# VH-VL binders against q08179r182to404: the designs that were tried, part 7

Target 1, 223 residues: q08179r182to404
Amino acid sequence: KLIEIRKKTSEFLHETLEESNLITYNTIENAEKKQKFLNFFRKLYSAKEGKIMTFQHDEISAIAQMFKNDSVLDNLSRPQLAAMSKFMSLRPFGNDNMLRYQIRSKLKDIMNDDKTIDYEGVESLSQEELYQACVSRGMKAYGVSKEDLVDNLKVWLELRLRQKIPSVLMVLSSTFTFGGLPKENYSKAFSPLAEKKETKSKYDDLLDLYYDGILQVLSSIPD

## First folded at step 20 (VH-VL)

Design s1
Fold by OpenDDE, look of step 21:
Structure s1 (fold): chain C 223 residues (1-223), chain A 119 residues (1-119), chain B 106 residues (1-106)
Amino acid sequence: as target 1 above (223 residues)
Amino acid sequence: QVQLVQSGGGLVQPGGSLRLSCAASGFTFSDYWMYWVRQVPGKGLEWVSTISDSGGRTYYADSVKGRFAISRVNAKNTMYLQMNSLRAEDTAVYYCAKEGRDYGYFDYWGQGTLVTVSS
Amino acid sequence: QPVLTQPLSVSVALGQTARITCGGNNIGSKNVHWYQQKPGQAPVLVIYDDYERPSGIPERFSGSNSGNTATLTISRAQAGDEADYYCQVWDDKHHVFGTGTKLTVL
């Protein structure tokens, strides 16, 4: 049931996420960062138009870091907030402010949990703890091996704590990674060129997957 | 404006105890992890302890484990460091520090309090 | 127990550019933060996450991090920049500070 709910909510979010975030640009104080932001999205839109564009992980991270949880949440529609709430295993009740508050609260909990896990080590978690940790972050957890859960969580921590990707983007990214990348028009046109190390580790594959998800989220931002 | 005001330092004999306090203002105290960092006079900085936003998780440098206890009372916007079984090597200026907006760094520091352990 | 190595001292002429390095194994893969500490004062954050400046920190301060070396660059050095500077990273369940560098402005 959870998988089905998350699939449906994921699909909904994918369809409507383009309505959510234009405000981040105005919050950028540095002119150079603004230009970088604009260039990135121009490149992204060119890719949408069928041009083959490659994105580096650091490029994606740099842009993702310009987003803030509050700014993103403030720009989500009621249906999007409700969908995100469901995806995060929250009860979508109340007005928009209540939904935002609940989501924000859950994100805060995840953020604190990330720090805790970082201090204590992912390997210190029980299988149940790993399962819950992944579920709370919107990751596919059911039927996934402990090893894979650990790897997923490590990638999460890398992106969240090291690469400073906002948690709201991480959760939204998980919506793309959960059900698989939408097969349709969001073709590999957005291939983050991971440093093609000849032998990609499973970790690297997961990292790439998450960056793809982040890129998808960013691509959903309207012009 | 973010402020961290410290108190509780002083002179103590080896084996003695001291409690440091850090009063926070200018931000939502309960939303941030807090830290203690110490500095031996004329030397570098050393992380001492970390406490989570709710106080439910605490972490310590190996050098102080079992002897120091970090705590916080969010309702009072105050963090504490209980130092027991003090040693001469614990002599330092102790700083409370606030976690930045992002993880891993300290954006604001207290004024520091000197702890001297000497016979 | 990783050690972040900084030069003991760096001298810079007034108006010139100072560079303070922080060496560590694969430090380029970590987020490096920098603190300024003047005598008798608490440390002040001047750079975080390799290159980000806190509000109120002049643009003269910049940071970079790659390979095994992070660098704090202070352009157009002023007398007020004379201080101790510390790099810092999160590493394997603890915060690690560099050995510190005394910057002298001549």
Scores: ipSAE 0.870, ipTM 0.956, lowest interface PAE 0.5, mean pLDDT 90
Fold by OpenDDE, fold request of step 23:
Structure s1 (fold): chain C 223 residues (1-223), chain A 119 residues (1-119), chain B 106 residues (1-106)
Amino acid sequence: as target 1 above (223 residues)
Amino acid sequence: QVQLVQSGGGLVQPGGSLRLSCAASGFTFSDYWMYWVRQVPGKGLEWVSTISDSGGRTYYADSVKGRFAISRVNAKNTMYLQMNSLRAEDTAVYYCAKEGRDYGYFDYWGQGTLVTVSS
Amino acid sequence: QPVLTQPLSVSVALGQTARITCGGNNIGSKNVHWYQQKPGQAPVLVIYDDYERPSGIPERFSGSNSGNTATLTISRAQAGDEADYYCQVWDDKHHVFGTGTKLTVL
């Protein structure tokens, strides 16, 4: 039942994210960043038109860093906010402002928790703590081994704390990464280039999958 | 404008104690992690301690663990460093610092407070 | 403990470009931050996250980070740029600072 709920919620978000303006182009102050932003999305749109386009992880990160939690949340529709809340294991209630407040509050908690975990180490967490940490971040946690939870959380910390991906985008990305949707539902046109590592670890695979999710979220932004 | 104003410090004998204060203004103090960094005169910078936004989590460099205690009172917009069992090697200018908007760096610093441990 | 290596001193002529390096094992995979410290003053953040510039910092200041070396570049050096400069990273549950570089403007 939980898996089905997650799947439905993920599908809903995937279908409706394109209706939201996650960022205002005009809010970007730096001309170089603006150009980079435009080029990236032009590339995305080309991919949507059926052209095979490749995206580097650093390229994705650079664009993702231009987004802000508050700006993204301010531009989500009520159904999207509600879906996001559910995916974060929140109980959505009240008006749009209340939903945004709840999500912001949860994101703040997650952000602080990320720092705490970074200081103390992911390995210091109990299985229950790992479970809760993953659930709060929109990751699949039920039935997942402790080892996999650790890996998932490590990937999260890498992207959030090192790559500076906004937490709101991370949570939304989790809907793609852990939504349980068949691979066929993902646009084949988006080909994130994984760093050529001779041996890919499970961690690396998860990292790649998350970047794919981020790219999918970014691709949902209308032109 | 963000301001960090420090007080305390001074001369103390080995084994003595001092308490440093850092008063914050110009930002929502309770939303940010805070730090202490010290600098031996004529030397580089060394991280000393970290405190979380709520004060619920504290972290210390190995060199000061068990001797120093970082704390904060958010209602007063003030952070403290209680230094006990002071040693000569603790002689330094101590800075309070604010976490940046992003993780891992310090965007604002206090003016510094000299702590001298000498017999 | 990770070690960040900086040159002890760098000299630059007025109006020229200064480059201060910060070396560390795989530092390119980390976020490097830079601080300026003038005599008798507290450090001031001049670059964060490799290349980002805080408000109020002149465009003459820029940063890069790749491989094992991060670099702070100060173009069109001014007399007021004479200071100590420190790189900093978060690594292995510690904030680590470089050894510092004295920049002299000639």
Scores: ipSAE 0.883, ipTM 0.960, lowest interface PAE 0.5, mean pLDDT 91
Fold by ESMFold2, look of step 21:
Structure s1 (fold): chain C 223 residues (1-223), chain A 119 residues (1-119), chain B 106 residues (1-106)
Amino acid sequence: as target 1 above (223 residues)
Amino acid sequence: QVQLVQSGGGLVQPGGSLRLSCAASGFTFSDYWMYWVRQVPGKGLEWVSTISDSGGRTYYADSVKGRFAISRVNAKNTMYLQMNSLRAEDTAVYYCAKEGRDYGYFDYWGQGTLVTVSS
Amino acid sequence: QPVLTQPLSVSVALGQTARITCGGNNIGSKNVHWYQQKPGQAPVLVIYDDYERPSGIPERFSGSNSGNTATLTISRAQAGDEADYYCQVWDDKHHVFGTGTKLTVL
């Protein structure tokens, strides 16, 4: 049931997200960050026009860090806020401001839980706690091995707590990674540049997948 | 505008107890995780304890676990450190600190409170 | 427990650039924060998340972090920059501080 709700809300968000202005260039803190944003946007625009581009994880993280939860939420329509709420297993009700508050409150709860897990260790979670932690973050948990759930949660903690990807982008990125299917044309045109290894761990593959999800969200910014 | 005002230090014998207080103002206290960090005079800094925004989770450095108890009363905008079974090596200036807007660093510190443990 | 190694002291001529290092195994994968502490005062955050500067900290303060070394850089050193400096990370369930560096401005 949850899977079907998440598939439906993800599809709606994917179809409508490009119409939202998730960040305003002139609000970016300083000239150095503005230049990084412009360089990234030009590269991304080149990829949309047919060039094949790769992006370093550091590159993606630097741009993602420029987003603010409140600014992103302020730029989502009520249907988008409702879809996001349902994806996050919340019951949407009230006006736009109440929906934003509900989402902010949930993001705060997840962040507090992230901190708790970081202090106590991912390995300290029971099977049920691990399942609920993954579900609450928009991950597929039904039919997923314990080892895979641990790796998914470790990637989440790395991105949110260490790479400082804003919580709102983490959730939006989850809509692209939950079903495992990014937009066909854009995913072929650009990808994150992963560290080269003779064999990649499951963790490394998940990290690449989540960075691709972040790229998909960033690619939704209007020209 | 952010202020952390500390009290409660002093001289105590080994095995004794002492309670430190940290009164907060200038921010929404109940939204932030809070910390204690100590410094032996003339020496470096050591993390002592962490408390979650609600007070429902507490964490301690190994050196103080079982002897110190961190707590908070959000209605009073105040955090506490109850220090029991004190040892000479607990002698330090104790700072309360606020976690920054994101994870892992301490953006505002109290003025410090000296605790001296000697016989 | 974990150790972040800093030089005991660093000297810099007035107006020149000071560099204070913080060494740790694979510290480049961690977020490094820096605090300034003047005698008799509480620490003050000067850099967080490797290179971000809090409001009110002069642009002369910058940071970098790669490999096994993080570095706090203070350009155009002033007499008022004379202080102790500590690095700090989150590492495996603990907040860990460096050993501290006394910066002397000559």
Scores: ipSAE 0.811, ipTM 0.923, lowest interface PAE 0.7, mean pLDDT 87
Fold by ESMFold2, last read:
Structure s1 (fold): chain C 223 residues (1-223), chain A 119 residues (1-119), chain B 106 residues (1-106)
Amino acid sequence: as target 1 above (223 residues)
Amino acid sequence: QVQLVQSGGGLVQPGGSLRLSCAASGFTFSDYWMYWVRQVPGKGLEWVSTISDSGGRTYYADSVKGRFAISRVNAKNTMYLQMNSLRAEDTAVYYCAKEGRDYGYFDYWGQGTLVTVSS
Amino acid sequence: QPVLTQPLSVSVALGQTARITCGGNNIGSKNVHWYQQKPGQAPVLVIYDDYERPSGIPERFSGSNSGNTATLTISRAQAGDEADYYCQVWDDKHHVFGTGTKLTVL
C-alpha cells in the first residue's frame, strides 16, 4: 500500500538525512551567496538549540536554490536512495549509480509534467489528472477535493517553477509534508505581509506548510 | 561548445510554405525543450513555438497557431519549424533556442535564418 | 497580452554605470531574464532568474527585480557593451520579451 510505503520511507529519510552532506559551503558560487548561507545557518543552528525561530519564505528559497540535484543525490547512501525511490513509487534496482539514474529520470518526468501543466493551465486538468499529478509529487491525494488538489499543485508549481526550488529538495520536503513534521519542531516558515490579511487562503496555508517542509530538509544538514 | 546551426530560410510569396531546420551539437539534445523565437528586422523579439524534449508536447504563439508546426527528430539532433500559409507579417529572422538549465529562459541561440514573405 | 516596457535608448559614458529598466505589472513576482544582441548577431543570455550570471558573463553585469521594475546594471561600461538589450519573462502560458533598449557607449 502506497501510504504505508511512503510513511516508512519518510521516517527512514528523516532519521538519516543529518548524516548526509547535501551541500558544501565551498561550492557556493559567490561571496554574497556564501554570506546568506552563513547567516541562515547560524540562525537555524540557534533554533536547533531550542529557540523558536521564524524564517521568511524568500530567505528559505534563496538557500534552497544553492543546492544541486546531482550533488544531493551523490551524497545519499544506497539505503537512502532506495528509500527515496520507494517514496517516489519506483522499484530500486542496481547499484548507487543506477538508483541515482532512476531518481533523476523520475524527477525529469515530474519537471516535464510541471512545464506541461504551466503551458496548458492547471484548470485544464481533469480530476483524474489532478489526482495523478499530486500523487506523483508525494502529496496525499486520496479523498482530497478537486479544489484542494488544485491548490496543492499550484503551490508545487510556484515552488518548483517560479521559486526555483531544486527538484530533489521538493521531493525530500514532500516526505515531511506527507509523513509529518518532527515532534520537536523549533523552526517555522512564514511570509511577511505588508498588511495582515483578515483571513488566510488555503493556498497561503499550503505555501507555509511546504516551506516548513523545505526548512525541515535544510535543518537536517549538520553543523 | 553548444552549437545550434540553422538552415532552410528564404523568400516565399504570401500563402506559401517553408521549413526551417536547427541542428544541435555539444549537448544531449533529447534532454532539452527547444524553442523558436523570431525578430522582425529592426524590431523586437517574439516567442513563436515550444517543443518538449520528447516532442510529445508543442505550443504556439497565438499569431502562428494552426499555420506553423514545430517538430524534432532526436536521433538526428534536429528540430524543425514547418511554416504554412505565410503572411507578410511573418517576415523575420527566425532563431532556434535551447532551454536553459532551468525553466523559463533561453541559454543558447542559433545564428538566425531570414524568412522573407513578399509578392 | 502583457507588455514589458523598456526605454528605447540609454547612453552611458565609458567607465560609468548603465541601468536599463524593464517595466511590467507585478514583474517582481516573475523571473526576469536579459539578453544582449549586437548588430548582425543572435541574442546572448547575460542574466537569468533576475540576477544570476551565466558562465562567461563578467561580474559588472548584474540584475535586480522588485515591484513593477526589473533593472539590468552594467558597471564600468566598455565599448563592447554597446548593443540592444531585451528583458524576458514567462507570463501566463507565454514567453514575453521587452520592447528592447539600445545601449550607446560614448
Scores: ipSAE 0.815, ipTM 0.927, lowest interface PAE 0.7, mean pLDDT 87

Design s1
Fold by ESMFold2, fold request of step 23:
Structure s1 (fold): chain C 223 residues (1-223), chain A 119 residues (1-119), chain B 106 residues (1-106)
Amino acid sequence: as target 1 above (223 residues)
Amino acid sequence: QVQLVQSGGGLVQPGGSLRLSCAASGFTFSDYWMYWVRQVPGKGLEWVSTISDSGGRTYYADSVKGRFAISRVNAKNTMYLQMNSLRAEDTAVYYCAKEGRDYGYFDYWGQGTLVTVSS
Amino acid sequence: QPVLTQPLSVSVALGQTARITCGGNNIGSKNVHWYQQKPGQAPVLVIYDDYERPSGIPERFSGSNSGNTATLTISRAQAGDEADYYCQVWDDKHHVFGTGTKLTVL
């Protein structure tokens, strides 16, 4: 049931995100960041069949950090807010402002849990706690080994706490990693350090996957 | 305007106890994790303790674990540090600090209060 | 706990550029924060997340972090920049501060 709800809401969000102004160029903090934004999106929009564009993790992180949770939520329609709420296992209720409040509250709960896990260590979590932590973040967790749950959670913590990817983008990215990346994907994330390893770890592969999810969110933004 | 006003401190014998207070204003206190950081006069900074926004989670540096207890009363916009079994090496200026907008840093600090542990 | 090593002191001529380093094993993978502390005062955040400036901190303050070294850069140094400077990271369940650097503006 949860899987089907998440598939349905993911599809709706994927189809409608380009209709929303998740970020406004003129609100970007300074000229250096504005130039990074322009270079990034010029490159991203040039991706097409026959011209695959690759992006380093740090490029993607720098752009993602320009987003603000409240600004993104303020620019989502009620159907999009309802879909996001359902994806997050919330019961949408009331008007747009009530939905935004519910989502903000859930994002705050997840962030507090992220901090708690970082202080206590991922290794301190029981199997049940690992399962609930992954499910609450929009990850596939049923039938997943403890080792894989740990790796998924570590990737989330790296992105949210160290790379400073905004919580709202983390959840939107989860819709792409849970629901599947588009079949025609002309953009790809990579890590120069991970590519230099003789054998990439499962953690490195998961990190690439989650960055690809962020790229998909960014790709959905209209010019 | 964010403001952290500290009180408490003073001179205490080894093995004694003290309670520090930090009163907050200018922000929604219950939304933020809070910290204690100490500094031996003329020396560097050392993280002491962390408390979650609700007060349900507390964390301590190894040097004070089991002896210090951080707490907060969100209705009073105040957090506390109960220091028990004090030792000479606990002598320092104690600062309360607010977590920044995101994770990992301290954006506003109290003015500090001196705790001296001496026979 | 790992130690973040800073030079004991750095001197800079008025109007010149000061660079204060913070050394740590693979510190480039961590977010580095910088605090200014004047005598008898509490620390003040001047850089967070490697290079971000809080409101009220002039553009003369900038930061970088790569490999085993993070650097706080203060261009066009002023007399008022004379202070102790501490770097700080989150590392393995602890907030860790650097050893501190006394910046003297000549």
Scores: ipSAE 0.830, ipTM 0.932, lowest interface PAE 0.7, mean pLDDT 89
Fold by OpenDDE, last read:
Structure s1 (fold): chain C 223 residues (1-223), chain A 119 residues (1-119), chain B 106 residues (1-106)
Amino acid sequence: as target 1 above (223 residues)
Amino acid sequence: QVQLVQSGGGLVQPGGSLRLSCAASGFTFSDYWMYWVRQVPGKGLEWVSTISDSGGRTYYADSVKGRFAISRVNAKNTMYLQMNSLRAEDTAVYYCAKEGRDYGYFDYWGQGTLVTVSS
Amino acid sequence: QPVLTQPLSVSVALGQTARITCGGNNIGSKNVHWYQQKPGQAPVLVIYDDYERPSGIPERFSGSNSGNTATLTISRAQAGDEADYYCQVWDDKHHVFGTGTKLTVL
């Protein structure tokens, strides 16, 4: 039942993100970044048109870093905000501004928690703490082993703290990564060139999944 | 504009105590993690301590654990460093620093406060 | 504790390009930050996250990071660029600074 709810929420977000403008191109002040942004999305659109395009993790990260929590939240529709809230285990209520405030507040808590976990170590967390940490970030936690929860959080921290992916984008990505959405044919077109490490660890697989999720979020930005 | 204004410090004997203060302005103080970094005269920089936005979490370099205590009063936009059991090796210029917009670096620094531990 | 190694000193002629290196094991996988410190002054952030430039820092300052070496590049060196420069990373629950480099502008 929970899986179904997550799936439906993920699907809803996926469908509605295409209708929203998550970032205004004109807000990018740096000419080089603008060019990178344009090139990335041109490539992304080409992929949507059926061209086989490969995206590297660093390329995805670079573009993701151009997004800001506030700007993204400001451009989400009410249904999207509500869905995001539910995915974050929040109880959405009130007007759009209230929803944004709730999400923003939760994101702030997550951001601080990420730093705390980074200082203290993921391994220092109890199972309950790991569970709550994963749930708050939109990750599947119920029925997941402690080991897997640890790995999930490690990947999260890598992307959030090392790759500087915005938390809002990470949460949205989690909806794709853990929402149980069928890998639509688009996933093949968007396969991040996983650094061909000879032996892919579970960690690497999760990392790849998140990058795929991020790419999907970015691909949902309308033309 | 962001400003960090430090006070305190001075000369103290080994085993003595000092308290440093850092007054912040120009940003929402309560939203940022804050740091202390020290520099021995003529030497490099050394991280000393970290405090979370709410002050609920504190972290210390091994060299000062058990002796130093970082704290903050958000209502006063002020961070403190209580230094106890001071040693000669603690002699340094101490800087308060603000966390950047992103994690892991310091975007603004105080003017520094000299702490001299000598008999 | 990881050690970030910097050259003790670098000299550059006025108007030329200075390069200051920061060496560390697999530093390329970390985010490197750079600080400028003039005598008697507090450090100033000049580069963060390998290559990002804070507002107010001239475009002459640039950063790169790959493999085991991060590099701060100062093009068209000016007399005012004479200072100590420190690299910094977050590593294993610690903020780690480089040994520092004294840049002299000739």
Scores: ipSAE 0.883, ipTM 0.960, lowest interface PAE 0.5, mean pLDDT 91
Fold by ESMFold2, look of step 20:
Structure s1 (fold): chain C 223 residues (1-223), chain A 119 residues (1-119), chain B 106 residues (1-106)
Amino acid sequence: as target 1 above (223 residues)
Amino acid sequence: QVQLVQSGGGLVQPGGSLRLSCAASGFTFSDYWMYWVRQVPGKGLEWVSTISDSGGRTYYADSVKGRFAISRVNAKNTMYLQMNSLRAEDTAVYYCAKEGRDYGYFDYWGQGTLVTVSS
Amino acid sequence: QPVLTQPLSVSVALGQTARITCGGNNIGSKNVHWYQQKPGQAPVLVIYDDYERPSGIPERFSGSNSGNTATLTISRAQAGDEADYYCQVWDDKHHVFGTGTKLTVL
C-alpha cells in the first residue's frame, strides 16, 4: 500500500521535474561555485549527447550542495509538493506555504534523528527502529534484511551528514532508488560514476546507487 | 548579532559543584543543538557535552560522563552545565557553542568562563 | 581518543602565504573545520566542511583536505592573523580537536 503510493508519487515527480527550475542560477552564492555549476552541467549535457563522461562522487556532492532545501522547495508547484508529502508519508493539506512548512518540519525531525543516530551508533537501533528510520527517509524497508537496512541507513548518514547533500535532494533521489522508473530507463552510459566499488561491499553498491539517483535528479533540470 | 553570554564560573574545591549558564540571543535558540567545549589554560580544546534542540538528547565526553549534566530551558533561551564531583583536571575555561547551519561544527562561541578546581 | 596532530608553531612573513596542517588517519574522508583563537578571546570559525568560508571571513583564508592531511592556507598574511589555529572533525561519536598551532606573523 505504501509501496504503491510511493511508486505513483515518484512517477509524477519524475515526469514533472523537468518543468521546474530546482535552483535559480543567480542565487548560487559566489562566482567560483557558479563556474563549477556551469562546468558540471556542460559535462552532463555532453553525456546526454552521447559522449563518454564520468562523474566522481566529490564533484556530484559539490554541485548537489548548491541545491538548498528552501530554494528547491520554493520552485516546486503545489501538486509536486503534495506528491513529495505523500512520498514522505505526510498528509498534505493547505496552500503551498503550509506544504513547504510540513516538509521542512519533517526533514528537520529526520535530521535531528540522523544526529541522534550518529551520536549513539547505528548498531544501537532495534530491528523495528531500523525499519521505521528507513521508512521515514523514503527507503524501501519492507522485506529488507536487517543488514541491508543498516547499510541503507549508513549510506543516508554518509550523504546527509558528511557529504552534506541537501535533504530535499536526498528525498528526490530516493524516488529514483525506491519507486521510480525501471532501472533499464537509467542511462548510466551518459553520466556514469567515475569508479564503482562493486567488488567491495553492499554498502558501496548502495552508495553508488544513491549517487546515481542524485545524478538523475540533476539531469532533470533545464540546460 | 548572535550572542552567547556565559556566567557561573569560579573557584571550587575538589568534589564540589558548579553550574554554568549560557544565555543566547540573536537567533532562534530552540532550533539549534548546543555544546560545551573546554580549554585548559595554555592548552587545546576538548569537546565536553552536546544537547539536542529540544533538550531530549544529551551526550558527554567520557572524561565527564556521570558527573556533568547539560540542560536547557528554551523559554529562557538559556543552556546550563551542572558540574558535580569536580576534579583538578576539570580546571579549564568553558565555552558554550552553537551548532552551525550544517552538522559537525560550532559557528558561534560564548566568551568563556573560568572554572578552577583546587584546594 | 585519536589525536589530530598540528605543528606547534608556524611563522610567516608579512604578506606571504602560511600553511597550517592537520594530520589524522584518513582525515580526507572527514569534514575538517578550522577555528582562529586570539589571546584572551573565544575561538572563531574560519573554515568549515574543508573549504567553506563563513560570512565575514576574507577569501585569503582557504582550506583543503585529502589523504591524511588537511591544510588551512592564509595568503597575504596580515598582523591580525597572528593567533592559535585549531582543526576539528567529527570522528566516531566524538568531536575531536587538533593540538593547535600558533601562527606568528613576522
Scores: ipSAE 0.800, ipTM 0.918, lowest interface PAE 0.8, mean pLDDT 86
Fold by ESMFold2, fold request of step 23:
Structure s1 (fold): chain C 223 residues (1-223), chain A 119 residues (1-119), chain B 106 residues (1-106)
Amino acid sequence: as target 1 above (223 residues)
Amino acid sequence: QVQLVQSGGGLVQPGGSLRLSCAASGFTFSDYWMYWVRQVPGKGLEWVSTISDSGGRTYYADSVKGRFAISRVNAKNTMYLQMNSLRAEDTAVYYCAKEGRDYGYFDYWGQGTLVTVSS
Amino acid sequence: QPVLTQPLSVSVALGQTARITCGGNNIGSKNVHWYQQKPGQAPVLVIYDDYERPSGIPERFSGSNSGNTATLTISRAQAGDEADYYCQVWDDKHHVFGTGTKLTVL
């Protein structure tokens, strides 16, 4: 079943991401971005038991934007590419380049669908369309209310289309939101504006959850 | 080098029709969503229409819905704007534009084509 | 339909810093893009996603966006920077352009 496949592939990816150099510091565009990268990871690497580090959404987004889909995919091993493909409901066949192509093609399809939804409105989707949109993006959708599916999809659109989080990081983040965050999690995302609200919405909580997933992907990067 | 070369335009009476063309080169045309944006002479810019990379999705500003039709032929690297039931308010310079590397902005523009609607 | 308000004109002395504003309700939550348009020419993208600079645009061009105001900043203004400038966002199913600002380099 899809749930079991996603749990297995999420666990494999979580255990092996540290083996991959998802970004190379020296390829970062300019000195300002390099300094943001250094400051962020120095803080992130200092997180440990008894020393919880918190990160604002916008600083997480700035770091995530430094990643490139093709560079991340080029640095994944074949078993990792196969696991990612299976998580995305693809059938991994062929050599490494074919796997990367299949993943890129799926990410492009999702991006085109994201744009379509943004032009037509999330509210224009039927229950079945909402379900399929969420499932294709690696979200738990079985037994989820229409209202919650709408909020999940709105969070995805905010992150992908507005915050410009690379598609590959969005999918990897989904493995942490689908499979569960690690038991020992010393890094937390928050939004100052949402924290000032009298009551945080389900949308705000979902946004925090997805940013926590992005933090987990970033935490897997070795020193 | 990315290049968008437009053709068409001219003087048309109210109720008339025109078809604008935008020929693309220097990039993989079929990978990008494309746009039409217009500008009344001496005034600002207005988004007119969007077409998806495959051509399977089209979107229009409210001011032109039902009258304008955007299309593309990817094998010819060309996008079109069919303008029907033209009104005086449609008088403008029309630009074709290419989507950027990501969502929401226009990184390359054609040279512009003047459409004048008057009797 | 939606309006992004820009000042009609801004003047800057040669070599000084110009700032062009783009006002809109909660524009800080949106990605703001900036275009330069010289007389008789098509617009040219100079800033996208609030502060990112396309290849070929000098680093003198920068952007910021918070609250209800986005700002295009042009440092060390040159005569060639004299142009009209438009901001643009995606807002509720539409691409929206600002009213435009004529920058005059003195």
Scores: ipSAE 0.823, ipTM 0.927, lowest interface PAE 0.7, mean pLDDT 89

